# Designs tried in a protein design chat: VH-VL binders against q0atu2. Part 241

Target 1, 119 residues: q0atu2
Amino acid sequence: MLDKKARIRTSREYRNVFEKGKRLSGRFLIIYYVENALDNNRFGFITNKKIGMAVIRNRIKRQLRAIVREYQGQVKNKHDIVLVARAGIGKSSFEGMEKDYIAIMKKAGLFARNANKID
Short names: E, the ipSAE of ESMFold2; O, the ipSAE of OpenDDE; V2, 0.75 times the mean of E and O plus 0.25 times the DockQ between their complexes.

## First folded at step 11 (VH-VL)

Design ue8 (framework fv_recibokibart; at its last look DockQ between E and O 0.73; V2 from the best seeds 0.00; counts 0 for: pae E 2.1 > 2)
Fold by OpenDDE, look of step 11:
Structure ue8 (fold): chain C 119 residues (1-119), chain A 121 residues (1-121), chain B 108 residues (1-108)
Amino acid sequence: as target 1 above (119 residues)
Amino acid sequence: QVQLVQSGAEVKKPGASVKVSCKASGYTFTGYYMHWAKQAPGQGLEWIGEINPKSGGENYNQKFQGRVTMTRDTSISTAYMELSRLRSDDTAVYYCARDKFYWEDLYFDYWGQGTLVTVSS
Amino acid sequence: QIVLTQSPGTLSLSPGERATLSCRASQSVESEYLHWYQQKPGQAPRLWIYGASSRATGIPDRFSGSGSGTDFTLTISRLEPEDFATYYCQQYGDIPLTFGQGTKLEIK
C-alpha cells in the first residue's frame, strides 16, 4: 500500500492537478500530472461509474495502486500524479493496464533516467 | 454565450510559418482544454493537438509534432496555434474547439468559425 | 491509431425518407468515446450526438445514435430539408483523436 504522504487525498489537491497540470491519454488511463513543492510524489486515483459497479471500481483501484507502487521508485520526484481510469479498463488485464501505465508515463517523461524496470 | 472567434484567413509561401488565434468568451477560458483540428479542402478532419489553457500543457498529434506549437494568453482568453515549415498540403481550414470536460466526457461542444490557411508559391 | 470508416461516402435521399449512416472503427471503442458532428458548407462542425447515443442540446429527436464495439450508426427517422449536410464520427478512445472521413447526405 502507498504511504499516506504519497497519496492525493483532498478534493482541492485533485482539483489542483486537473487545473494546473498536464494530461496524457492512453487506452485505459488518463494521467494528470504537475510538479509539487514537496520532496515526494503523490498519487491519486479516479474511478467513476462508467467503469462499472463499485466492486469493479474497487478492483481497478487496487490494481492501479499495485502498478503505481511497483514503479514508484522510478518516477521523477516532486510530482502529483492522478490516474483516471477510462471506461474500457474493466475489460483489460492487469498486464494490459501495466503496459498502458508504462507507455503513458514514458511518453510524459515521468520516469527517471536510471529507471531499469520500464522496458 | 460561449464563443470562439478565430483570426482571419492567411496566405503563406512554402517554408513560412503561420500563427492562428482563437479568442474565447462567455466562459472561463482556463477551465477547458482547447483543441485544434485541420480540414483540407473537401476532406475530413484531423486532430492536431490540445492545450490546457491553465497550465499551458500541450499534447500534439505525432503527425504534426515538430512543426506545431500551441500557446495561450490567459489575459485575453486567447489560444494560438503556430504551424511552421509550411507545405502545400498544409492548405486547409483550421479550427479551434473547446473540450467540455477535463475528465472522461471528451467531446467538442463549441467550435471556432475556422481559419483558412493557403500555402502556395 | 484508431481508424474510423464511414459509409456510405455519399447518401442521396429525399425529404421524408429514413437515413442510416455507418461508422466502423478499426478497433473497439467504448460508446462513451464515440461522437457525431454535423457540418454544412462554409460552417464549422457542430456537436450532434455524444457518447454514441446521446443527442446534443437542441438536436431533434428524429436523430438517434446507436452501436457499440466497432460498429456505430446515426439514424434520421424522417429527413427534413435542414438535415442535408456532412456527418462525421469521432473517437476519443485513444490518442490521437480521429475522425471518420464523413458521409455527405445530399438531396436526391
Scores: ipSAE 0.315, ipTM 0.829, lowest interface PAE 2.0, mean pLDDT 92
Fold by ESMFold2, look of step 11:
Structure ue8 (fold): chain C 119 residues (1-119), chain A 121 residues (1-121), chain B 108 residues (1-108)
Amino acid sequence: as target 1 above (119 residues)
Amino acid sequence: QVQLVQSGAEVKKPGASVKVSCKASGYTFTGYYMHWAKQAPGQGLEWIGEINPKSGGENYNQKFQGRVTMTRDTSISTAYMELSRLRSDDTAVYYCARDKFYWEDLYFDYWGQGTLVTVSS
Amino acid sequence: QIVLTQSPGTLSLSPGERATLSCRASQSVESEYLHWYQQKPGQAPRLWIYGASSRATGIPDRFSGSGSGTDFTLTISRLEPEDFATYYCQQYGDIPLTFGQGTKLEIK
């Protein structure tokens, strides 16, 4: 579970990330990201109905939140980051999602050099 | 009618730089990402990178990182790609192409006519 | 990066024949992110098939796409003279975006 101050909550906050940021596509995820004016990171999560029924989409969101929480100490501060689950994510394992997240965050330059993860 | 109109052909010497333009019309310029691709003579297509025309934020293919710069001017609905330290193997046709802003249905539905850049002697 | 290998490199056929063009990916690509473009000499590429199987606006129904995972196919049921061109597959499954090397469909 992410802390409440680390969550993107409003439609305006989401639109700001999309309009003012960049994007990168990975195998199971697309991230949209932008620098914010806070001293912390915020994360948003989007799934769409093409992934499956609500039970499946909610499970995917929970898995992604767990992944983000595990690596949040390695993410450079002052960023709003929206993770969009791609249609194929329902076929992936948790480990596959985790690997994709790590890869795309590295490509985005959002991980600190030589950072350790929180166990 | 959606149109992407690119600047004219250029001949450059090795070591120079070139800046290709792509003027958009018939749609909201800031509502679509702009991409650039390279096609060397007789060869296939190679993706160079993309730019968010609203923010100016860009991402490049690592192969071109360090030599390519993408910019835009929203007041004239125009995207630019600049390639520096030109080499003979940069001789190619360069295309702009647009792509949706959001995560559904991502493909290049409209392309510019291409700009031939020749790097010689 | 995901490598797309098209086969054959050149396909020589006559009008009226059936054409089958193959695209193989080095890693699995969701069908939604596999696309085909047509390019004639001196022209820009044109979106032809998107999401592996959906025809772009105005594309004749003699063109069909199929496949999933690593193996994708573009089929033309009965060739017309205007169909002779080079066809590229392209993936949007992972950055960097990549294209196949093309299949040149030429008149025999």
Scores: ipSAE 0.590, ipTM 0.875, lowest interface PAE 2.1, mean pLDDT 91
ESMFold2 (binder alone), look of step 11: mean pLDDT 93; pTM 0.946

Design ue9 (framework fv_recibokibart; at its last look DockQ between E and O 0.82; V2 from the best seeds 0.00; counts 0 for: pae E 3.1 > 2)
Fold by ESMFold2, look of step 11:
Structure ue9 (fold): chain C 119 residues (1-119), chain A 121 residues (1-121), chain B 108 residues (1-108)
Amino acid sequence: as target 1 above (119 residues)
Amino acid sequence: QVQLVQSGAEVKKPGASVKVSCKASGYTFTGYYMHWAKQAPGQGLEWIGEINPKSGGENYNQKFQGRVTMTRDTSISTAYMELSRLRSDDTAVYYCARDKFYWEDLYFDYWGQGTLVTVSS
Amino acid sequence: QIVLTQSPGTLSLSPGERATLSCRASQSVESEYLHWYQQKPGQAPRLWIYGASSRATGIPDRFSGSGSGTDFTLTISRLEPEDFATYYCQQYGDLPLTFGQGTKLEIK
């Protein structure tokens, strides 16, 4: 679970990322991202009802948080990043989600160095 | 009514650049992403990239990376696509098209009329 | 990237006949990210079907879309003269966004 400081919390904060940032679509994820004025990164997660029941959506959020946590040391600082789970994500394995995240984050130029799993 | 009106046809020599415009009306320009696509004569459509007209943030198809620049002027609700170092296979009709800002219902609901760019010596 | 293969390349039919246009994806695409556009000569593409099966505003109900996974179909139950055009499928399932090569529906 990411700590409170690294979370995007309010509707205004989410809207700022969508309106002021860029986006990239992957197979299972869309990321929206923008530079922030903080000294750290913040992450937001969106899973809507189209993905499935609340149990499924909560599992996906937990898996995405775990992936973000694994790679957080490689992410360039001062970014707000919203991960949007796409409709097909429930059919993906954890490894599939992880590979999609790595690919998207590399394409966005958000990794400060080559991405690897953090031990 | 939503309209996307593009600039007129252009004839260019190899090695030159072209800048195509797309003027939006009938909606909030900064509330939708703008995309560009290429259609060579007698061929299908190829996606070039997109721009967030509010922030100016863009993402390009890697195939066009390094030769394409997308910009906009929000004061006149106009998006631009500039393609540099033109080659003969850049001869095509170029379209602008819009989609939504958010992840829901992402499709191109309105298109510009197209701009023919001819590259020949 | 996801390659969309449309078949047939050209479909020659008469008004009143049923048309079936196929779009096959090189990998699975969620239905909500598969769209169809109609294009007539000298005109821009027009959104026709979105999310595999939903008709865009003003599109008559003789047009229906279906399919999932890698196989998608656009069906015109009874062709009208105005339906003769080229139809493109397009995917928003992964970047880069890609279109099929088109099916030209022409009058026999």
Scores: ipSAE 0.443, ipTM 0.838, lowest interface PAE 3.1, mean pLDDT 90
Fold by OpenDDE, look of step 11:
Formats: structure tokens, sequence, C-alpha cells
Structure ue9 (fold): chain C 119 residues (1-119), chain A 121 residues (1-121), chain B 108 residues (1-108)
């Protein structure tokens, strides 16, 4: 599980990322990202009813948190990053989600240069 | 009411640059992504890119990447699209369009009236 | 990229007739991300149907959208003179955003 300090928790924090950040859309995810004034990264997760029932949404969140945790150490520092799950994500495998995440994060230039688990 | 008013028609030579403006009114400019689309004469629509007016963050269609620059001036609620190294096939009507949501419902609910850019030697 | 192919390219009908416009995607698109626009000569496109089946504000109920996966349809139950225009489908299932080539609905 992500540490509390590594999570975006308040509506205000989410709003800040959406309004002031950049976004990039993938097949299953949209990421919103902005630099923060902290010494750590924070991650947020958005799943809405378009994805499916609460059970499905919770599953997707768990999977996305697992993916983010796996690559957390390879993400550039001082960023707030919100992952928005797209409607089709419920039909995707975990590997598909992971692949999409990596592709989007790479395209956004959010992985550190010394990252070795990206490819 | 929401309005997007674009700058007037342009005539350019090959190799030149053109900068089209899109002035927004009737809503909070920084609250909605702005998109740009191209429509060649008698042809369909092509998506050029998007910009977050709040942050200035942009994403471009790879087809135009390297030649297109999207900017904005929040003080006058105006978005700009600059296309450089113009070619004859850049002749088209260019539209700005508002993206209704930051989230998932991504469609264009309001459009500018369009700007004709003609590239000819 | 996702390619949207509309058919037919031109549809010639008379007022009062039923019109059926097709939009086929090269890969599956969630209904939420498939939209339709109407465009008349010399004018900007206008949002017509969003999310495959929802009419935009002010759009008459003679217009309906349906479909899922790779096949989407715009139907006009009974054509009115003002309905003759070009209709484009558009997807936001993936970047880059793409449009169909359009179907021109003209008076026979």
Amino acid sequence: as target 1 above (119 residues)
Amino acid sequence: QVQLVQSGAEVKKPGASVKVSCKASGYTFTGYYMHWAKQAPGQGLEWIGEINPKSGGENYNQKFQGRVTMTRDTSISTAYMELSRLRSDDTAVYYCARDKFYWEDLYFDYWGQGTLVTVSS
Amino acid sequence: QIVLTQSPGTLSLSPGERATLSCRASQSVESEYLHWYQQKPGQAPRLWIYGASSRATGIPDRFSGSGSGTDFTLTISRLEPEDFATYYCQQYGDLPLTFGQGTKLEIK
C-alpha cells in the first residue's frame, strides 16, 4: 500500500491537479500531473460509475495502486499524479493496465532517466 | 452565452508561419481545455491538439508535432495556435473548440467560427 | 490511431424519409467516447449526439444514436429540410482524437 504521504486525499488537492496540471490520455487511463512543492510524489485515483459497479471500481483501484507502487521509485520526484480510469479499463487485464500506465508515463516524461523497469 | 471568436482569414506563402487566435467569452476560460481542428477544403476534420488554459499544458497530434505551438493569454481569455513551415496542404479552415470536461466526457460543445488559412506561392 | 469510417459517403433522400448513417471504428470504442457532429456549408460543426446515444441540448427527438464496439449508427426517423447537412462521428477512445470522413446528407 502507498504511504499516506504519497496519496492525494482531499478534493482540493485533486482539483489543483486537474486545473493546474497537464493531462495525457491512454487507452485505459488518463493521467493528470503537476509539479508539487514537496519532496515526494503523491498519487490519486479516480474511478467513476462508468467503469462499473462498486466492486469493479474497487478492484480497479487496487490494481492501479499495485501498478503505481511497483514503479513508484522510478517516477520523477515532486509530482502530483492523478490516474483517472477510463470506461474500458474494466475489460482490460492487469498486464494491459500496466502496459498502458507505462506507455502514458513514458510519453509524459515522468520516469527518471535511470529507470530500469520500464521496458 | 458561450462564444468562441477566431481571428480573420490569413494568406501565407510556403515556409511562413501563421498564428490563429480564439477569444473565449461567456465562461471561465481557464476552466476548460481548448482544442484545435483542421478541415481542408471539401474534406473532413483532423484533430491538431489540446491545451489546458490554466497551466498551459498541451498535447499535439503527432502529425503536426514539431510545427504546431499552442499557447494562451489568460488575461484576455484567448487561445492561440501557431503553425510554422507552412505547406500548400496546410490550406484549410482551422477551428478552436471547447472541451466540456476535464474528466471523461470529452466532446466539443462549442466551436469557433473557423479561420481560413490559405497557403499559396 | 483509431480510424472511423462513415458510410455512405453521400446519402440522397427526400424530406419525410428515414436516414441511417453508419460509423465504423477500426477498433473497439466505448460508447461514452463516440460522438456525432452536424455541419452545414460555411458553418462550424455542432455537437449533435454524445456518448453514442445522448442528444445534445436542443436536438430534436427524431435524431437518435446507437451502437457499441466498432459499429455506431445515427438515425433520423423523419427528415426535415433543415436536417440536410454533413454528419461526422468522432472518437476519444484513444489519442489522437479522430473523426470520420463524414456523410453528406443531401436532398434528392
Scores: ipSAE 0.273, ipTM 0.822, lowest interface PAE 2.0, mean pLDDT 92
ESMFold2 (binder alone), look of step 11: mean pLDDT 93; pTM 0.945

Design ye1 (framework fv_ivicentamab_arm2; at its last look DockQ between E and O 0.64; V2 from the best seeds 0.74)
Fold by OpenDDE, look of step 11:
Structure ye1 (fold): chain C 119 residues (1-119), chain A 119 residues (1-119), chain B 110 residues (1-110)
Amino acid sequence: as target 1 above (119 residues)
Amino acid sequence: EVQLVESGGGLVQPGGSLRLSCAASGFTVSDNYMNWVRQAPGKGLEWVSIIYRRGSTEYADWAKGRFTISRDNSKNTLYLQMNSLRAEDTAVYYCAREGGEWEYYFDYWGQGTLVTVSS
Amino acid sequence: AYDMTQSPSTLSASVGDRVTITCQASQSIDSWLAWYQQKPGKAPKLLIHKASSLESGVPSRFKGSGSGTEFTLTISSLQPDDFATYYCQQWDSYSGEAYTFGGGTKVEIK
C-alpha cells in the first residue's frame, strides 16, 4: 500500500489538481497532474459507478495502486497525480492497465529520464 | 532490420482449423506487444488479437473462443490458432508489432497470409 | 468496438491536388491516432502516429492534425505514388477490443 504521505486525501487537494493540473487520456485511464510544493509525489484514485459494482471498483483501485507503487520510484518528484479509471477498465487485464499507465505517464513526461524499468 | 513473415494460410473447409505463424527477425517477440489484424477481400482492416509482453492476451469479441494467440520465444515466432472457421473468416491475416515505447500503433507489418474458408 | 468514422470513403483527385481525409472518434482519444497507407496487394504502411508525428521516410507533403475526436490527414500536393487506400486507427477501451480502424479512404485518379 502507498504511504499516507504519498496519497491525495482531501477534497481540496483533489480540487487543486483538477483546476490547475494538466489532463491526458489513455485507453483505460485519465490522468490529471500538477506540480506540488512537496518533496514527494502524491497519488489519487477515482473509480466511478460506470466501471461496475463496488467490488469491481475496489478491485480496480487495488490494481492501480499496485501499478503506481511498482513504478513510484521512477516518477519525477514534486507532482500531484490523479488517476481516473475509465468505464472500460473493468474488462481490462492487469497488463493492459499497466501498459496504459506507463504509456500515458511517458506521454506526460512524468517518468525520470533514466528510469530503467520502462526504457 | 525488422521483418515479419506470415505463413500457414490456405484453403480450409467451414468448421476446419488452421494455425498461422509469424516469424520475426530483428527484434524479440516476447519483448514487444504483438497483434494479429485481418482484412477481408476488398474490405477494411479489423483487429483480431494481442499478446502482451508477459503473456496476457486480448481478443475481439467475435474471435473469443475460436481464436488463440500465442508465441514460441525459442523460435521468436507468433501464432494464431483458428478453430471452427467460417466463410466470413476469409481474409488476409497480418501480424503487426506495436511501435515505439509503450505506444498504441503498429509500426511493422508482415506481408500477410491469405486464409480462404470455403466448401 | 468504438466507432471510427472516416470520410470520404472514396476520393477522386489529380496529381498536384490538395487532399484531405477526416476521421471522427466516438470518444476523446487526445492524440492517440495513427494513419496508414495501403496499396493493392501490400500490407499497410504507417505514415503518422500520435496524430501528427511523421514516420521516418514519409514525404513531408503528408500532414496529420487534430486532437480529441476530430483528426485529418492532408496531402498538400498529391503525387502519383500517393494513389492508395488510407486508414486511421485508434485504441479501444469500452468494448474490450484493443484497436479500431476507420473504414478507409480510397484515393484514386480523377
Scores: ipSAE 0.873, ipTM 0.939, lowest interface PAE 0.5, mean pLDDT 94
Fold by ESMFold2, look of step 11:
Structure ye1 (fold): chain C 119 residues (1-119), chain A 119 residues (1-119), chain B 110 residues (1-110)
Amino acid sequence: as target 1 above (119 residues)
Amino acid sequence: EVQLVESGGGLVQPGGSLRLSCAASGFTVSDNYMNWVRQAPGKGLEWVSIIYRRGSTEYADWAKGRFTISRDNSKNTLYLQMNSLRAEDTAVYYCAREGGEWEYYFDYWGQGTLVTVSS
Amino acid sequence: AYDMTQSPSTLSASVGDRVTITCQASQSIDSWLAWYQQKPGKAPKLLIHKASSLESGVPSRFKGSGSGTEFTLTISSLQPDDFATYYCQQWDSYSGEAYTFGGGTKVEIK
């Protein structure tokens, strides 16, 4: 439920992030990220069939979108960021996914300088 | 001045139950990710479970269904309820705090409490 | 139960020796690896987090290195206080479902 401007929408946009971006693996997530030429961030989400049935994958995508929406105001602008869900994420709690997102985003240096407390 | 003190260990017969406590001081349990880790005599360390800040829980596969992590925030105390105990559960049980807020290591550990499951 | 392979399991060394302990994961864990020291009857003590970040109060002779799948703990000049068991720690590198520890390396006096 991110607005249109905050979504990575096309195959070309996704390919650019995967080919040009940096990669960082966390416990439940992998992120790929690259600077863009916009004045805002864009997010993409990928779930693999290994995670489970379509209903499960859709639930995980909704949970990840909710997490990203919660913290998007703290993310440094001008980045395209793709979240790839790892195989075991279906057994994680929502809080486990949230912690992992924050951990990898901090490690990547993607939170703004004045965002020293996440919650 | 962070301190973690486990208690409630002892000798129990197979099939029995035991509740471990971990009294915390110098920090607030509910502001942190709290874990149980065990170590069988002469063996290595094995993660048991986590309770997240908002109360979500996760368990090692072998513990799920038999062990329950919980806390009492008014007493600043973490618990591990252990049911259907087996000889293989004989170990020193540690409570541990995750350090670095959004990282995956344990910066403070209790002294441990010994659980012996034997006829 | 160990995704992380830790080696050697036992190591005999003299004071002053350089000691190297290795952990290897099946899949990349980037640098999400910690090292602990444990003495008999005591809780583990954190030495290093994020593969190479030394915890406050830990002597500088301890050095962590590595990223991805292979990690090392090096003690540049072994001291009497360093005879202990060492553990690496991360999560199951395939799934992430559980935190996991290496099998441990006991460093004994020769």
Scores: ipSAE 0.671, ipTM 0.855, lowest interface PAE 1.3, mean pLDDT 89
ESMFold2 (binder alone), look of step 11: mean pLDDT 90; pTM 0.926

Design ye10 (framework fv_ivicentamab_arm2; at its last look DockQ between E and O 0.73; V2 from the best seeds 0.55)
Fold by OpenDDE, look of step 11:
Structure ye10 (fold): chain C 119 residues (1-119), chain A 119 residues (1-119), chain B 110 residues (1-110)
Amino acid sequence: as target 1 above (119 residues)
Amino acid sequence: EVQLVESGGGLVQPGGSLRLSCAASGFTVSDNYMNWVRQAPGKGLEWVSIIYRRGSTEYASWAKGRFTISRDNSKNTLYLQMNSLRAEDTAVYYCAREYGEWEYYFDYWGQGTLVTVSS
Amino acid sequence: AYDMTQSPSTLSASVGDRVTITCQASQSIDSWLAWYQQKPGKAPKLLIHKASSLESGVPSRFKGSGSGTEFTLTISSLQPDDFATYYCQQWDSYSGEAYTFGGGTKVEIK
């Protein structure tokens, strides 16, 4: 599980990311990202009812947290990043989801220059 | 020096089965995202299936249950098992490699192999 | 419903003409759009990726532009070698398919 300090927790924090951040879309994910004044990154996760039942939404959220945790050390510091799950993610494979995350984060320039996926 | 060579195409009766092969050289199949794309005579391109680096697979909705993508790492070869073939499955079948740096396009294609389903 | 609409299906042009092909996505795909050229009896050839990046060896007369939902492929001055069918392709589908292609545009000689 992600460290408590690595989580976006308040509505105000989420609003700040949505209002001031940049937006990029992938196959299964939309990310909003903005620089913060901290020394660490914070992640937020949003799943809505379009994805499916609560059980599905919770599963997707767990999978996204797992992906974020795996690559957390390769992400540039001082960013608040919100992951919004798109409707089609409910039918995605874990690898497909992971691939999408890596691609969109790379496009956003949020990975370190020498960061590569570890297979 | 990347090369993809499809084989296994031919004439088959409706309800029959066929297995296509795609021999790759110049890169390792298991280290890449490999796809099958087909094209009916005089028609457009249609994605069939993908196999991910860790072995997960996805299929077009119409292909699920009838088509199976796989690979043999020792032979550096991609396969497409086609069952319960229909006339509408008549097409040139291409194997295509996705660009290896987490992008969403096909940089290399085979020459294709023709599958004709007819009584 | 198609995830991508490509137009026109066919266009006739002469050598030297400016040719424009459009591709419309059902929703924003940012710059995740590729263009391919295909000649009869041949496999598709990658021309442009990420909406505007020319593949190595592709003539500069080819130009990709656009973002979000609207994309265009432009050939500034059509050459004899350019008569072919062109396809756009995305990685952004709600239909369950990983990839979606446009319907294609056949560029033929007038």
Scores: ipSAE 0.436, ipTM 0.834, lowest interface PAE 1.2, mean pLDDT 91
Fold by ESMFold2, look of step 11:
Structure ye10 (fold): chain C 119 residues (1-119), chain A 119 residues (1-119), chain B 110 residues (1-110)
Amino acid sequence: as target 1 above (119 residues)
Amino acid sequence: EVQLVESGGGLVQPGGSLRLSCAASGFTVSDNYMNWVRQAPGKGLEWVSIIYRRGSTEYASWAKGRFTISRDNSKNTLYLQMNSLRAEDTAVYYCAREYGEWEYYFDYWGQGTLVTVSS
Amino acid sequence: AYDMTQSPSTLSASVGDRVTITCQASQSIDSWLAWYQQKPGKAPKLLIHKASSLESGVPSRFKGSGSGTEFTLTISSLQPDDFATYYCQQWDSYSGEAYTFGGGTKVEIK
């Protein structure tokens, strides 16, 4: 769903974000983010077994990818961003996840002012 | 001028039903995250339910299946349908708007409407 | 009922006193905490959001601080208008509830 260039793919890339990045917690998500040396953003997604069975985790990943894709044009460039789903996320609606993503990204300063779909 | 006015409270027998209304002015209900919060006499505040901008809903676990949040956008009004009422549902019920579009805080509250469940 | 521990539950103070109210979250909530004031028979009123940001029109004697799991509301010089009950509030993803409130702190005249 995201362009290949917009994905964090290797364990090294993930570790770089966790070790060097800033961390911010929301209701359902934790984000880790760091400036990168690229001209674009990259996104990674972590869901662990505490959330539920594989079917549930896959649904959550699909929903988070859809949210990120929806708002990716509004994210300031040159960042690697890892979204970590918190254990309670399975109780959330899609709109609850979306609300949390927007809130946490705004607090992180990663959304541009007056961008489409963000007031 | 933001205003929220609850109505529809009153005395009802256990097992009965009641519909609360919250008339909003100075803003559009469907552009915001709207909540119900209750307060039993002499007790603290307790979240009841939320309706998201696009109509998704979430409920406190004890309210799920008995209470239904809804809205009528043409009347700019929020509702709470309460069924199978119990004595412990006796409380003042407030409608509340979340602060800004994406923050987890309530910046405007109605003055509340009292629901008394008693034989 | 509450995922926050708020203390004290009751506080007696005089006009001019410095008052401190504490909320403890069971898990880190970063700075996603609000403080409300409620007078008898009235709706709650937002004082502070994002742990330390004063809502417009709130007197500067109110100060919020903290992040993570420990938060405080301080009134630097208590005024007659400040005798009320104060609540903290967070989101909650653990209990299945969207939001939880602290149990409240009633600030009474000594």
Scores: ipSAE 0.550, ipTM 0.822, lowest interface PAE 1.5, mean pLDDT 88
ESMFold2 (binder alone), look of step 11: mean pLDDT 90; pTM 0.928

